# VH-VL binders against p38851r773to978: the designs that were tried, part 44

Target 1, 206 residues: p38851r773to978
Amino acid sequence: EAWCYFQDNFKVGSKTLFHVLFGDKSQVFPSSLFLCKKGSNLNNNSYWERIRRAKEDASCQFELCRKLQFQLNRTSNFIKDLLWLKDDNDNFKLVLQQRVTKIKQGYYFEVEEGPIIVKFPLCHPLLLRVRFIIAECITSQGESLKKCDLAILYDFNYVESIDKLNTKVEKLWLFERIHLNWALRYCKLEHSEINRKTREYLKKFN
Below, E stands for the ipSAE of ESMFold2; O stands for the ipSAE of OpenDDE; V2 stands for 0.75 times the mean of E and O plus 0.25 times the DockQ between their complexes.

## First folded at step 16 (VH-VL)

Design y5 (framework fv_spartalizumab; at its last look DockQ between E and O 0.03; V2 from the best seeds 0.00; counts 0 for: pae E 13.0 > 2, placed apart)
Fold by OpenDDE, look of step 16:
Structure y5 (fold): chain C 206 residues (1-206), chain A 118 residues (1-118), chain B 113 residues (1-113)
Amino acid sequence: as target 1 above (206 residues)
Amino acid sequence: EVQLVQSGAEVKKPGESLRISCKGSGGTFSDYAMHWVRQATGQGLEWMGNIIPIFGRANFDEKFKNRVTITADKSTSTAYMELSSLRSEDTAVYYCARDEYSGYFDYWGQGTTVTVSS
Amino acid sequence: EIVLTQSPATLSLSPGERATLSCKSSQSVLDSSNNKNYLTWYQQKPGQAPRLLIYWASTRESGVPSRFSGSGSGTDFTFTISSLEAEDAATYYCQQYYSYPLTFGQGTKVEIK
C-alpha cells in the first residue's frame, strides 16, 4: 500500500467548503476526474441517499451516498484497463461512489471516495481510494475555533495493489512499482483539479 | 440547548392545504435530518417523511407521497411540511423531530395541532 | 414496511413494580454487518412530544434513569421499567429505523395505580 495526502486551506467556513464540494448543486467532482472527457454531458452525479453504515459511529449511523458518473477519455496515457461500463452509445463510463461518513457539528466532515480499480497488463490491479476531511482551524489544545473562516481540506489518497482475493500485495515487481508511482501522480493531479474547481466555485461566494 | 419550535395551531377545511414550519436552534441545521411525525387524537405515532437539508432530499411514506411536500431553508434553519387535499383524517398533532443521521429522534418540536373540519 | 406490534395495549401496575413491555417486528431489524438492532423506545406523556429513552435496542439515552432498560434482538424486543414511579405513567412506543418507511409500534399505555 502506498498513500499520499494533500492539504489546502480555503478562506471560508467548513460548512461552506463542504457545500461547495459535496452539496447537491456542486459540480466540482463531476468535472474533476483527471481521466474524464472534459465537457461531457455524461459527467454527472446522482442524488445523495441514506444508507446504513457497516460500522457504528455515534456521529453518523447512516452514510450519505451518491454515485458520480464520468465519461472516460480512453486516449489518456497509462490507461490499459479500468473498471468501466460501456453504454449503448459506445461511451465508457466510470461510476465512482462517494460517501459522507461523518458530520460533526458543522466543523468536521469526512467523505470517502472510491474505489477505482485500475488494471495493467501482467500486474496486480491497483485499488484507489480517497478520504476527504474538512475541518476548521483547531487550536493547539485540539479545540475548533468558532467563527473561523478558514477551512482545511485534507485529501488522503490510498493506493493498494490487490490480488484475486482483494488482499494487499506487499511485494511489487518493477512495472508494478512504475504503475504505482503513476497512480500517486494521478492522485496529485486529481487533487489539483479539485482545488482549482473549488476555488473557482468559491469566487461565486465572495 | 437544542430546540425545535413549530408554527402555531391550524384550522383547515377539507380540500385545503396545510403548511407548518419547524425552526431549529442550538445546533447546526445541516447536521441533521428533519422528520415529520403526526399523531391523531388518542392514536399512535405515524412517520410521514423527512428531509436532509444539506442535499434537499426528502423521503416519504408511500401513504403521503402524493400529498406531502417537505422542504428546508438552511438560511433560516427551518423545515417545512406541506400537506395538500386535507381530509378530516388529517386532524392530528404534527411533530417535527431531528435525526443525527442515526434514524431515531433525539429532539422533538412542541407539536402543531391541526384540525380539519367542514 | 416493517410492522411493529407492541403488547400489552395497557399495563396497570403499582409503584415499585416491574413493568415489562414487548415489541415484535415483522422482520428482523438486526444488521449483521455491525450486529446492531435498529430499534428505539420512546416515552410520551399526555400533551407532550415523545422522549427518546432507548436506542440500538439496549442503549440508554443520556439523562435517562437507570430503571429504564431495553433488550432483545432480531424481531423480539423488551422494554423494562425495573421499579415503577408515578412519573412513569405514559405511553411507550417502539420504533424501527432499519429501513424506510420508519415505523412505530401502536404503543403500550402504562398506568400507575
Scores: ipSAE 0.131, ipTM 0.701, lowest interface PAE 2.5, mean pLDDT 85
Fold by ESMFold2, look of step 16:
Structure y5 (fold): chain C 206 residues (1-206), chain A 118 residues (1-118), chain B 113 residues (1-113)
Amino acid sequence: as target 1 above (206 residues)
Amino acid sequence: EVQLVQSGAEVKKPGESLRISCKGSGGTFSDYAMHWVRQATGQGLEWMGNIIPIFGRANFDEKFKNRVTITADKSTSTAYMELSSLRSEDTAVYYCARDEYSGYFDYWGQGTTVTVSS
Amino acid sequence: EIVLTQSPATLSLSPGERATLSCKSSQSVLDSSNNKNYLTWYQQKPGQAPRLLIYWASTRESGVPSRFSGSGSGTDFTFTISSLEAEDAATYYCQQYYSYPLTFGQGTKVEIK
C-alpha cells in the first residue's frame, strides 16, 4: 500500500472553504482531478443529496453524497486500456462519488471520494481513495480564528481483483511499484490544481 | 500558554529500544500535528516523522520507517516516539515540535538527551 | 527528498554589521498554486530548542525583530540580519515543508567577534 498527504492553510472559516471546494456552484471539481479531461462538456457535478445511514447508529444520521461526472483524460498511455469504476463501466465517461462523512459543530468537515479502480497492464487493480479534511483553527476556549486547514489524503491499495476489493496485495510486482510511483507524482499535480482553483475562487467570494 | 514537556534523559545500550513522551498543554491536542526531530551533538536537525491526530495518520522519514513508531494518546494530550534497535549513532537530543497544520514548527519541546553506548 | 544546502558554514562578524546567509534547495519549494515558498528559518542557541523566525520564506513570526528578514524564491533563499547584535550569536537553519520528508539545512553558525 501507499499513500500521500497534503496540507494547506487558508485564512477563511471552515464553512466558507467547504463551500468553495464542494458547493453546488463550485468549479474546483471535477476539473481539478488528474483523470479529468479539462474543458470537456461532459464534466459536471450532481447536487448533494441526503442518504440514509440508520444502520450505523440509532440517531438516523444522514450522509450527504454527490456524483462527479467527467470525461477521462486518455492522453497518458498508462490509462488507455481499461478503467473500472465501482458504479460505472463507461470507457470514456466516469462517475465518481463524493460523500460528506463527518461534520463537527460547523468547524470540521470530512469528505470521502471514490474509490476509483485503475488497471494498468501487468498489474493488479489499483484502488484509489481520497479523503478531504477541513479543520478550523480554534483557541483553547473554543473560539474560531477564522483560519482553517485543508488536508488531502490519497490512499492507494492494490487488490487481488475487481471482484475482491477487500483484499490487499502486500508484495508488489516490479511494474506495480513503477506505476504506484507515477500515481503518487500525479497526486501532487492534482493537489496543486485543487489548491490553485480553491485560492482563485476564494479571491472572488472569500 | 502553549508548552511541550518531554520525558527525561535516557542512557541506552545498542540493541535496546527507547520511548520518549511529549505532553502538550495550553491548547487542544487534536488541533495540531506533533513532529519528532533529532540532533546529534554538534550536528544539524533531522526530521524523523509526525503524528496527525485529527487525520488519524502518521508519517515517517524513510530512513526510520522500520525502526520508529509514533503514536498519540488524546486523553492525556501526549505523543510518543519509539525507536527500536538502537545504535551508537542514535545518540542525540530528541525534540518534539508542534505544527498548526502548515508544515513548520512554532513550538518545540525542551529536548530529551539520549545516549547510546556500550 | 529535498536537500537544503546552507552557506557559509560559519560567519564571524562584529556588532552592527550585516549578516547574509544562503539556503539553496535541490528542487523548487515554490507552490505555483498559491505562489508561496515553503521555506522557514529557525534560530538555535546552544542548549536550547530552535526558535521560529521566518516562514513562507519572507514572513516574520510575531515578536521577531525587524532586523531579521528573508527573501528568495524557488531554489535560492537568503536570510539577513541587517544590524547584528550580540544576542544574535546562534546557529540558523532553513527548513522546507513543501514535501515529505521534511528537511533542514545543515546550519550556519553566526559568531560575534
Scores: ipSAE 0.000, ipTM 0.448, lowest interface PAE 13.0, mean pLDDT 79
ESMFold2 (binder alone), look of step 16: mean pLDDT 92; pTM 0.943

Design y6 (framework fv_spartalizumab; at its last look DockQ between E and O 0.03; V2 from the best seeds 0.00; counts 0 for: pae E 16.0 > 2, placed apart)
Fold by OpenDDE, look of step 16:
Structure y6 (fold): chain C 206 residues (1-206), chain A 117 residues (1-117), chain B 113 residues (1-113)
Amino acid sequence: as target 1 above (206 residues)
Amino acid sequence: EVQLVQSGAEVKKPGESLRISCKGSGGTFSDYAMHWVRQATGQGLEWMGNIIPFFGRAYFDEKFKNRVTITADKSTSTAYMELSSLRSEDTAVYYCARDDYGYFDYWGQGTTVTVSS
Amino acid sequence: EIVLTQSPATLSLSPGERATLSCKSSQSVLSSSNNKNYLTWYQQKPGQAPRLLIYWASTRESGVPSRFSGSGSGTDFTFTISSLEAEDAATYYCQQYYSYPLTFGQGTKVEIK
């Protein structure tokens, strides 16, 4: 029932920003997720894989997909209800999917992240989807200004059940509304951390 | 250039339902949210709700949640707003507006809706 | 919800004069994440749809004359027309997009004498 936009500006090309954020060696996300244990060696990326896209968008015949793994910070009482996987060492991991859904001539990237599912007690499952848009600033002649915008859209949606992600809940009860507000706050913190880490890596890159 | 074209004027009776369309052209429909804003004669702007076609998710002002439905057809780049149980106070000009990071950079021409007995 | 209060309700000025409009929000619309104010200004003339003039509180939309400007941060915002022209006769609205529900101010009507 809620969403939020964030926009940041970076004095680099879109390819560079994409590399910093979504490169195979990037640690922006593994080190930025709010609900995750910071600095965990279990926080890592997988490699991008090419997946054939159905003919909904003729401009992009393939999608790139990868999975991010995070060790959950279990100091939060809500973590126990989060969708997670158990590894051989009895560690709980969140597996997050990222998909590159659009690429335009190397100056525009669109990445979809999620869904992230959180199941609070006595509540419907909360579904989080995130959309990243990297747009490079170009002149009318098509020249890069070595500057780009990063837009991040967070969308929260309650669903009827985990196996029915398309069944949206329109009427939220009191605790769901409270939890949604908390989620929005966490979202802002997440964005802030992503932004901070991105800038940190950019300094190292230059 | 981006253009939003809305359906024509509507005359309705109390209790009836209204459905207005907003067709987008000149841009990528799925990359933006579409909002609905109404304005009664001589009054201010009132946000009703929106839809994000990319996510297929609609959001509403609490005032309208029980009566309003917003949908989008990505194949035709068209957004729809349905308002049920019409009242005389629903008489207004209804606008669709494209969302650029939460503010509205393009607007439809407006649809005049009159609800009267 | 965030309530936006505009003042004055009506402003009557002569061509060439400076118009100053106020928009106050019931809570801050400044994001700590990107240090941007989620506040926009629209111009609406009779019989027309609103027109975007200012977004992020102070950024002027493309094609908008330089005489239009926005300033402020947090809860207090100002829209300025440096030198009024006859064509500037309209109602001006502020709008916040910081949180749901999106809300508008009640508008300030600018009349040209």
Scores: ipSAE 0.006, ipTM 0.530, lowest interface PAE 10.3, mean pLDDT 84
Fold by ESMFold2, look of step 16:
Structure y6 (fold): chain C 206 residues (1-206), chain A 117 residues (1-117), chain B 113 residues (1-113)
Amino acid sequence: as target 1 above (206 residues)
Amino acid sequence: EVQLVQSGAEVKKPGESLRISCKGSGGTFSDYAMHWVRQATGQGLEWMGNIIPFFGRAYFDEKFKNRVTITADKSTSTAYMELSSLRSEDTAVYYCARDDYGYFDYWGQGTTVTVSS
Amino acid sequence: EIVLTQSPATLSLSPGERATLSCKSSQSVLSSSNNKNYLTWYQQKPGQAPRLLIYWASTRESGVPSRFSGSGSGTDFTFTISSLEAEDAATYYCQQYYSYPLTFGQGTKVEIK
C-alpha cells in the first residue's frame, strides 16, 4: 500500500502543460518512463481515441485513451534478472494505457496511467497505478495566473494474484518489503525525468 | 445516490458571522467542486464561490472575497462556508451545489438565514 | 464578468401552449476548442432548490421530459417547453459556466392560467 506524491509548479497555463505532457508531438512520454529504454525505435504512442461511456439517457461522457509503446529497459539490476511484467512481449516491449478521466472548465485535468503489474520472485504481484493531475492557478476573479501545478501520484499495492487486482495483501513477505524500496526509486527517478523533459520542452516553445 | 445535507436555519444580527456546513454522501467528495449560491427572498440566484477539495483551492466572486471563507474537510466529506460582517442584505437562502464540469447537478436543501437588528 | 439577460420576466400561458424563454449573454460562451456552449437551464419551484434541466445549451439531463429543450449558440439562447403542463409552473434560470465568476440570468417566471 505504498504511495508517492510529487507536485511541481509551472509558469504556463494548464492547457499548455497538458499539451506538453500529453500532446501528439510531445516527447515526454514514453521516454520519461522509468521502465523505458531511451532512444529505442520501438518507443511511440498512439493518438488519443474517444471512448463513449453509456449513460441512462442520450447524454454521453467520453473518456480519452491512448497507448504508450516502449522497449523495456533491462539494464536495471533488479529488472534484468528478477522481473515479470504483465503484457511483456518476450521482455522486449510493454504497452501502457493512459486515460484522460476528468476535465473541469479548462482549469483541471486528470490522467490515469496503468496498471503495470510487476512480479518479483517469491512475491505477490505488485500493482502500480499513476495519476497525473494538472490544476490551473486562478485568482479569486477567475483569471488565469498563467501558472499551474502538476501532481503525480504513484500507488503501489500488492495483490493476491494477477486475476484478483482488487485485493490487498496486508502482511508483506520479507522480499516484498525489500522491493518497496525499489518502488521508491521508481517514483523518484521517473518523476525527475518527467520534470526534466517537461521543462526542456517548455523552454524550446516558450 | 448523491445527497447534500446542509446545516439548519439561522437568525443573525448585523456584524455577526455565519457558518453553514454541507455534508455530501453517495459519491467521491474530492472529485467535484462544491459551490455556494444564495437567493434573497423573491430574487434570483447569486454565485458566491467554490472549493476544489482535492487541491484545497477556493475561488470567490470578487464582491465576497474579503468576507467569505470556503473550506472542506475530506475526512468528513463536508464543505463549509463562512460569511463575516453580516448585513441585512445578506438575508437569503444559502445553497451548496456540486459542480460537474461547471453545471450544478446536485443541490443541498438550502439554509435560510435572516439578518435583522 | 458575463451578464445573462433573460426575457420575458413573466410568462403566463394556458396548459398545452408552447413556452419560449430567451437568455442573452454579454459575451460568447461558445468554446472554439470543443465547440460547446457553456450554458445551463434550471427549474426552481417555490421553496425548493433549483433542478438542472439542460446543459451544454441543448443536452437534456437524465429524467427530464422531452417537452423541455434548449437551443442557440454564442450569445443567444432559447429554452422551450413544447406543451406546457401544470407542474411546469416555476421560475427558470439560465447559467453560464464559461468563465468565473459563474453567473445566472435573473429568471423567467412561468405561470399557468
Scores: ipSAE 0.000, ipTM 0.455, lowest interface PAE 16.0, mean pLDDT 80
ESMFold2 (binder alone), look of step 16: mean pLDDT 91; pTM 0.935

Design z1 (framework fv_recibokibart; at its last look DockQ between E and O 0.40; V2 from the best seeds 0.00; counts 0 for: pae E 11.2 > 2)
Fold by OpenDDE, look of step 16:
Structure z1 (fold): chain C 206 residues (1-206), chain A 118 residues (1-118), chain B 108 residues (1-108)
Amino acid sequence: as target 1 above (206 residues)
Amino acid sequence: QVQLVQSGAEVKKPGASVKVSCKASGYTFTNYYMHWAKQAPGQGLEWIGEINPDSGDTNYNQKFQGRVTMTRDTSISTAYMELSRLRSDDTAVYYCARGDYWGYFDYWGQGTLVTVSS
Amino acid sequence: QIVLTQSPGTLSLSPGERATLSCRASQSVSSYYLHWYQQKPGQAPRLWIYDASSRATGIPDRFSGSGSGTDFTLTISRLEPEDFATYYCQQYGDYPLTFGQGTKLEIK
């Protein structure tokens, strides 16, 4: 398992940042995704749908879920799984899910993205997941106190090799390690793009 | 248990200012945005704006931009809405309302009638 | 801004009848950003339906909400005398927040 962590500050409240990133009219996703073909008319996101959550967290009785649809960049033929859908023009698109897994009245948000499975020849597939956390001020207990109008975006990117049973593979051979490293670099690039688009949006946002 | 209690009715002259208060109780004041709405006599509801009680950050309806100022005093869990340069069409009942995550208002003040007359 | 248009403006019905109130948005709004309020004369509005189809606390099950995209509906299966009031829809899909003009449900 490998992961990379990013943190960015935005001079807006967490609620505002959430809407910029994940709101119904947000333009940040899916165009910021690394594997996304920019400018494709197939790039769309859906509205959030509420799914009943298991009784694990009383602070969020429902999980919000939406689908991000995007056309894959043809230069990147690494994804061959159930997330591929062919359109009427014999083109294919990827459907990625985002889930709001936690919301607190302190305007604290946790959003999960994924999974994305990337397959390389002769290698175990890579499972990629992203966890976003938005908070204005986080205590040691992980709660937002909303003390200032400064939202912090945390991006946790998780990459792991999995076997046919979706179990984590502990021992990786050299090429698998190389691919893992590339995946982490891609995560960084994607994060950079998300950040760029978010800031661009905020310049226009009142 | 959650209550929003607003200040009393006001009568103002055109060009004057009015400041309406909304005292919150029964919940953590700073955990919820406070919204304000306008309802002219016999008319519907109009959203004026919102304030983050913790930070004091505000978002206003452009219709009221430049004339409305929302503030709060966290020490007494009270939100304020000030409307300046009053006109006759500002005559209305003004409501404060607690806002939840997805933009619905689950608790409302009793309303404050502001009458603007020459 | 997102304009919410309610119809009809006035609905005259008798107790026991079925009431159907419409709220149309000028652009698509997530169902979870569409809400309904009831208001009686001399009173503040009261949250009635949230997330397009969820009843607020204490709201009888004869009330139901439905819809998606641009078309939303509030339905009262069997009108009670206390149900006669003005109903407003409201959206949080985009700033500024907006209300419909209201539907007045009056007794025939």
Scores: ipSAE 0.023, ipTM 0.569, lowest interface PAE 5.0, mean pLDDT 85
Fold by ESMFold2, look of step 16:
Structure z1 (fold): chain C 206 residues (1-206), chain A 118 residues (1-118), chain B 108 residues (1-108)
Amino acid sequence: as target 1 above (206 residues)
Amino acid sequence: QVQLVQSGAEVKKPGASVKVSCKASGYTFTNYYMHWAKQAPGQGLEWIGEINPDSGDTNYNQKFQGRVTMTRDTSISTAYMELSRLRSDDTAVYYCARGDYWGYFDYWGQGTLVTVSS
Amino acid sequence: QIVLTQSPGTLSLSPGERATLSCRASQSVSSYYLHWYQQKPGQAPRLWIYDASSRATGIPDRFSGSGSGTDFTLTISRLEPEDFATYYCQQYGDYPLTFGQGTKLEIK
């Protein structure tokens, strides 16, 4: 219910787009994130690491994850959150997780980011999850149309407590318009930066 | 069943060119990179380069830059590697191999022996 | 360029023994881009271990891969006659894609 959705089309295959966005050689993240203070020496990415699933099945698809470490943008720092006060108040360092949750023969990728707790000014804290979907446009017979879509879904949920994450909003606050405005601004600015950096890096990659 | 079938052995003189083909079957040709590797007699493997069969984009090992051209024909699921200005140390077996984003080669062609002799 | 240095160059062992093959990278490589191949004379290489530790289809569980950063290993817990071959490590963490020079595992 409280979400933003973006879709962009690229004239490249899904493997190329994944490499540009999320490869170990990519520079799109964390600097494209709204919360990231760009240029900070605290901004660093870990390598992708495989996580062996607890239940092995016939598919045997392992989940891949990495961590994005970055300094919080204090110039636009409107976030007050008890979940973030225990680390280092002087530098406001944040670690964000990205997870590759699905790969189909290298033509389809899903990457999930978060969850994190964000608090916009005058708003109740919201749980944020982001999902990136890279899908090569193919026919039902598996033939590529030489196009690839990137979809970005930003999903905001009301946080009642740590024990009740992803709880649906049951009671809207009198500042509902403020929540929607901040969420839209967050999504639009971040999507714009991701798209810009992706197109720049595509030129450098090729 | 995935298969990569390469063209037959070639004998060339120094200064000539050779073009090796790699015909793919059993999978969607354009959804995987095609790589080429060189193995000189009694030696290890050396990566020559890669092609994205969908876009035609290539990346070459700098050691072969300027002498190698990789192409493909998606209508017959075939990749090509052409090596020009051949010299004696180009005598080797040349392999095609299928790879994905993570860069492991799960299927290989049978190899093509190219012999450069005076 | 990332240089992969394998050691030892040749490893002479008897069936039933444990083998440990080393691959050292000149700079850090993500485990997801570090792979191993087996090659026998006159044959194309075969994918053996991918993503540093995952066995390819049909590879016996006596083979295991491990390591991260710059140091990776391939271990064979109990050698069988069919395991004697040359093993290569390979990286795709940065261009150009590179192979190690190989470790020849031979029967003593």
Scores: ipSAE 0.008, ipTM 0.489, lowest interface PAE 11.2, mean pLDDT 80
ESMFold2 (binder alone), look of step 16: mean pLDDT 95; pTM 0.960

Design z2 (framework fv_recibokibart; at its last look DockQ between E and O 0.06; V2 from the best seeds 0.00; counts 0 for: pae E 17.0 > 2, placed apart)
Fold by ESMFold2, look of step 16:
Structure z2 (fold): chain C 206 residues (1-206), chain A 119 residues (1-119), chain B 108 residues (1-108)
Amino acid sequence: as target 1 above (206 residues)
Amino acid sequence: QVQLVQSGAEVKKPGASVKVSCKASGYTFTGYYMHWAKQAPGQGLEWIGEINPDSGDTNYNQKFQGRVTMTRDTSISTAYMELSRLRSDDTAVYYCARGDYWLGYFDYWGQGTLVTVSS
Amino acid sequence: QIVLTQSPGTLSLSPGERATLSCRASQSVSSYYLHWYQQKPGQAPRLWIYDASSRATGIPDRFSGSGSGTDFTLTISRLEPEDFATYYCQQYGDYPLTFGQGTKLEIK
């Protein structure tokens, strides 16, 4: 098994992303659930697990994933360490996965951020998934053009209950649209950092 | 294939300065921190500081603050550590070491540079 | 500053014996940030164990690391002649980075 294999390859690492998305310093989603808040009694796991696929097998797709465990307070949809931590019956555990995928044959990296649970004022809680697809541009002979393309895919689901996280959102409500720009601004900042590091990575090899 | 090659031994007088180089090869220089450590004769290891070769940001052990300067030249993949106002207790072997960006272990070390400070 | 205290300072054993080296931190350190090095006279240190329990590339499986919080251990199940050296622990949990003072493993 491999832990933190991703960090050995290039410098778009989970620690930087974690502080931006799930750190105790996040100011982007005030009504949202955030893991690793100071004073939290949530279970926290910061290491990356490698899904076992031998790197020496050139045909093998591999994936690094990290599991975060936390409790979701169903009555308030947020975590508070001073006022709301009295009743275990009100809290449900969620396991969220963050993934980094490298596919040798595709000459691309797939970075999946989230799921992130976002609670806008006046709106149902939303589960947001963002997928970064960083594709290396190559010639027909397989030679690098020292350029990458970044595609960003968003997926929204309603959080209706702890066991029902898969309701697809087809149309955002008016108030969700008003607050969406804040959520996407945060994701765009992260996307820009990933793109910058991807360009640096591609410049440094070959 | 990763190599860190340091400059040769130096003999200095008290009050002088010394600049030790560390030439990196076999990896992407800006992808790892570069650290410096001191080992006085017959003693253990002491961390001097670190530099991020990508940004140039440094962090120094307070014991060396004000006397140490760490720099790098990314065009030749070389890190530098300069120690000023040398004293006799600065006599030591100085190592550069590549630090993992996330976990901070030192997986490759230079061969060491002996700096002797004597009158 | 996190002080790492290694014990014993010197450990005299024969080849074939089991060795246990201790590293105690003055504050809790995440196991992710505690590492071990081997150093032989006249040589640079070498990474031996990282994140408390993972062996560096090429390190024999007779070496194992364990521990969490303030107490960390390096164990050598069956000493070989090449294992006699000084071992250091190092932490990255807080600045400044610190090393233990070392345990010298010597042949009796």
Scores: ipSAE 0.000, ipTM 0.437, lowest interface PAE 17.0, mean pLDDT 66
Fold by OpenDDE, look of step 16:
Structure z2 (fold): chain C 206 residues (1-206), chain A 119 residues (1-119), chain B 108 residues (1-108)
Amino acid sequence: as target 1 above (206 residues)
Amino acid sequence: QVQLVQSGAEVKKPGASVKVSCKASGYTFTGYYMHWAKQAPGQGLEWIGEINPDSGDTNYNQKFQGRVTMTRDTSISTAYMELSRLRSDDTAVYYCARGDYWLGYFDYWGQGTLVTVSS
Amino acid sequence: QIVLTQSPGTLSLSPGERATLSCRASQSVSSYYLHWYQQKPGQAPRLWIYDASSRATGIPDRFSGSGSGTDFTLTISRLEPEDFATYYCQQYGDYPLTFGQGTKLEIK
């Protein structure tokens, strides 16, 4: 497993940042996927819905879920999973799921995105997942400070090779390592785009 | 310490509207869903709907869809349920209840508000 | 919608006896989404058992919940005078949320 994380500060409250990124009217993500056709009318997001978790536990039985739809570039042949659909107009669409997995009183948010499965010839598929954490300033004791007007966005990117049983592959051969590195670069590009769009939106919002 | 205090009993005519309030205290109001339930005299409980006090988003039982409106005022930690076009079978005790954000069960209840609809 | 059917409608027992209350769902419900409430006359319901088998805070250990799928049970090992009330099961497995019609536990 390989992962990279990014941290960015925004001069707004965590709730505001959450709405900018994940709000129903937000256009940050529909325009942020690197491998999608930019400006496509097919790029959109759905409303958040409260759904049952796939794996139930006593602490979190429900999550908020929405679907992001992207029109993929036809030249991109590496994303093959159940989320890749072909419409009647011969367009390839990726339906990416986002899940809010934790909310604390409107000042702390955890959002999980994915999975995206990328397949390369002669290689184990790569599974990509992203975890977003939005938090406000915290004290040294770990307590959140409300109304600090400084939100921190953590972007955790997880990339792992998986076998047919969806089990992590520990040892990778040379080409798999190369593709893994490419995937990490992709994560960086996605992050940069999300950051750029977010800041652009914030300028308009203020 | 957690308390839900509802408004007093109401007597309404058929066709009128009633708005019941539920003031929350002892916890972060926006951190939990507020649910509403109906209990007709001598009968069981019926779920009316829920509201997310933070976002204002609502989910209603279709049985009440079009007649019920749930709102909240976060500044005073108060949830409201308005039921319009009242009829005799709306006569009941109405409860607000706090619902865990993720779990959905109702761990705290208001004392109930009797709404009587009579001509 | 998921219909919860409780049985019996009325249960007449004496203090010291064992009480068994049934809640049957029209569809399978996860144990994490099945809850029980106690209600006494003139009072609001009170959370009693959550997640099918977990006692709410302050609930005596003579109360127990069990079950899975479509069949759930609330059991009182030895009835105390204060246990006589109406018990409702409730599901959060799907919208709309629904309650059982209740079982009235009355003193014989």
Scores: ipSAE 0.010, ipTM 0.554, lowest interface PAE 9.8, mean pLDDT 84
ESMFold2 (binder alone), look of step 16: mean pLDDT 95; pTM 0.964

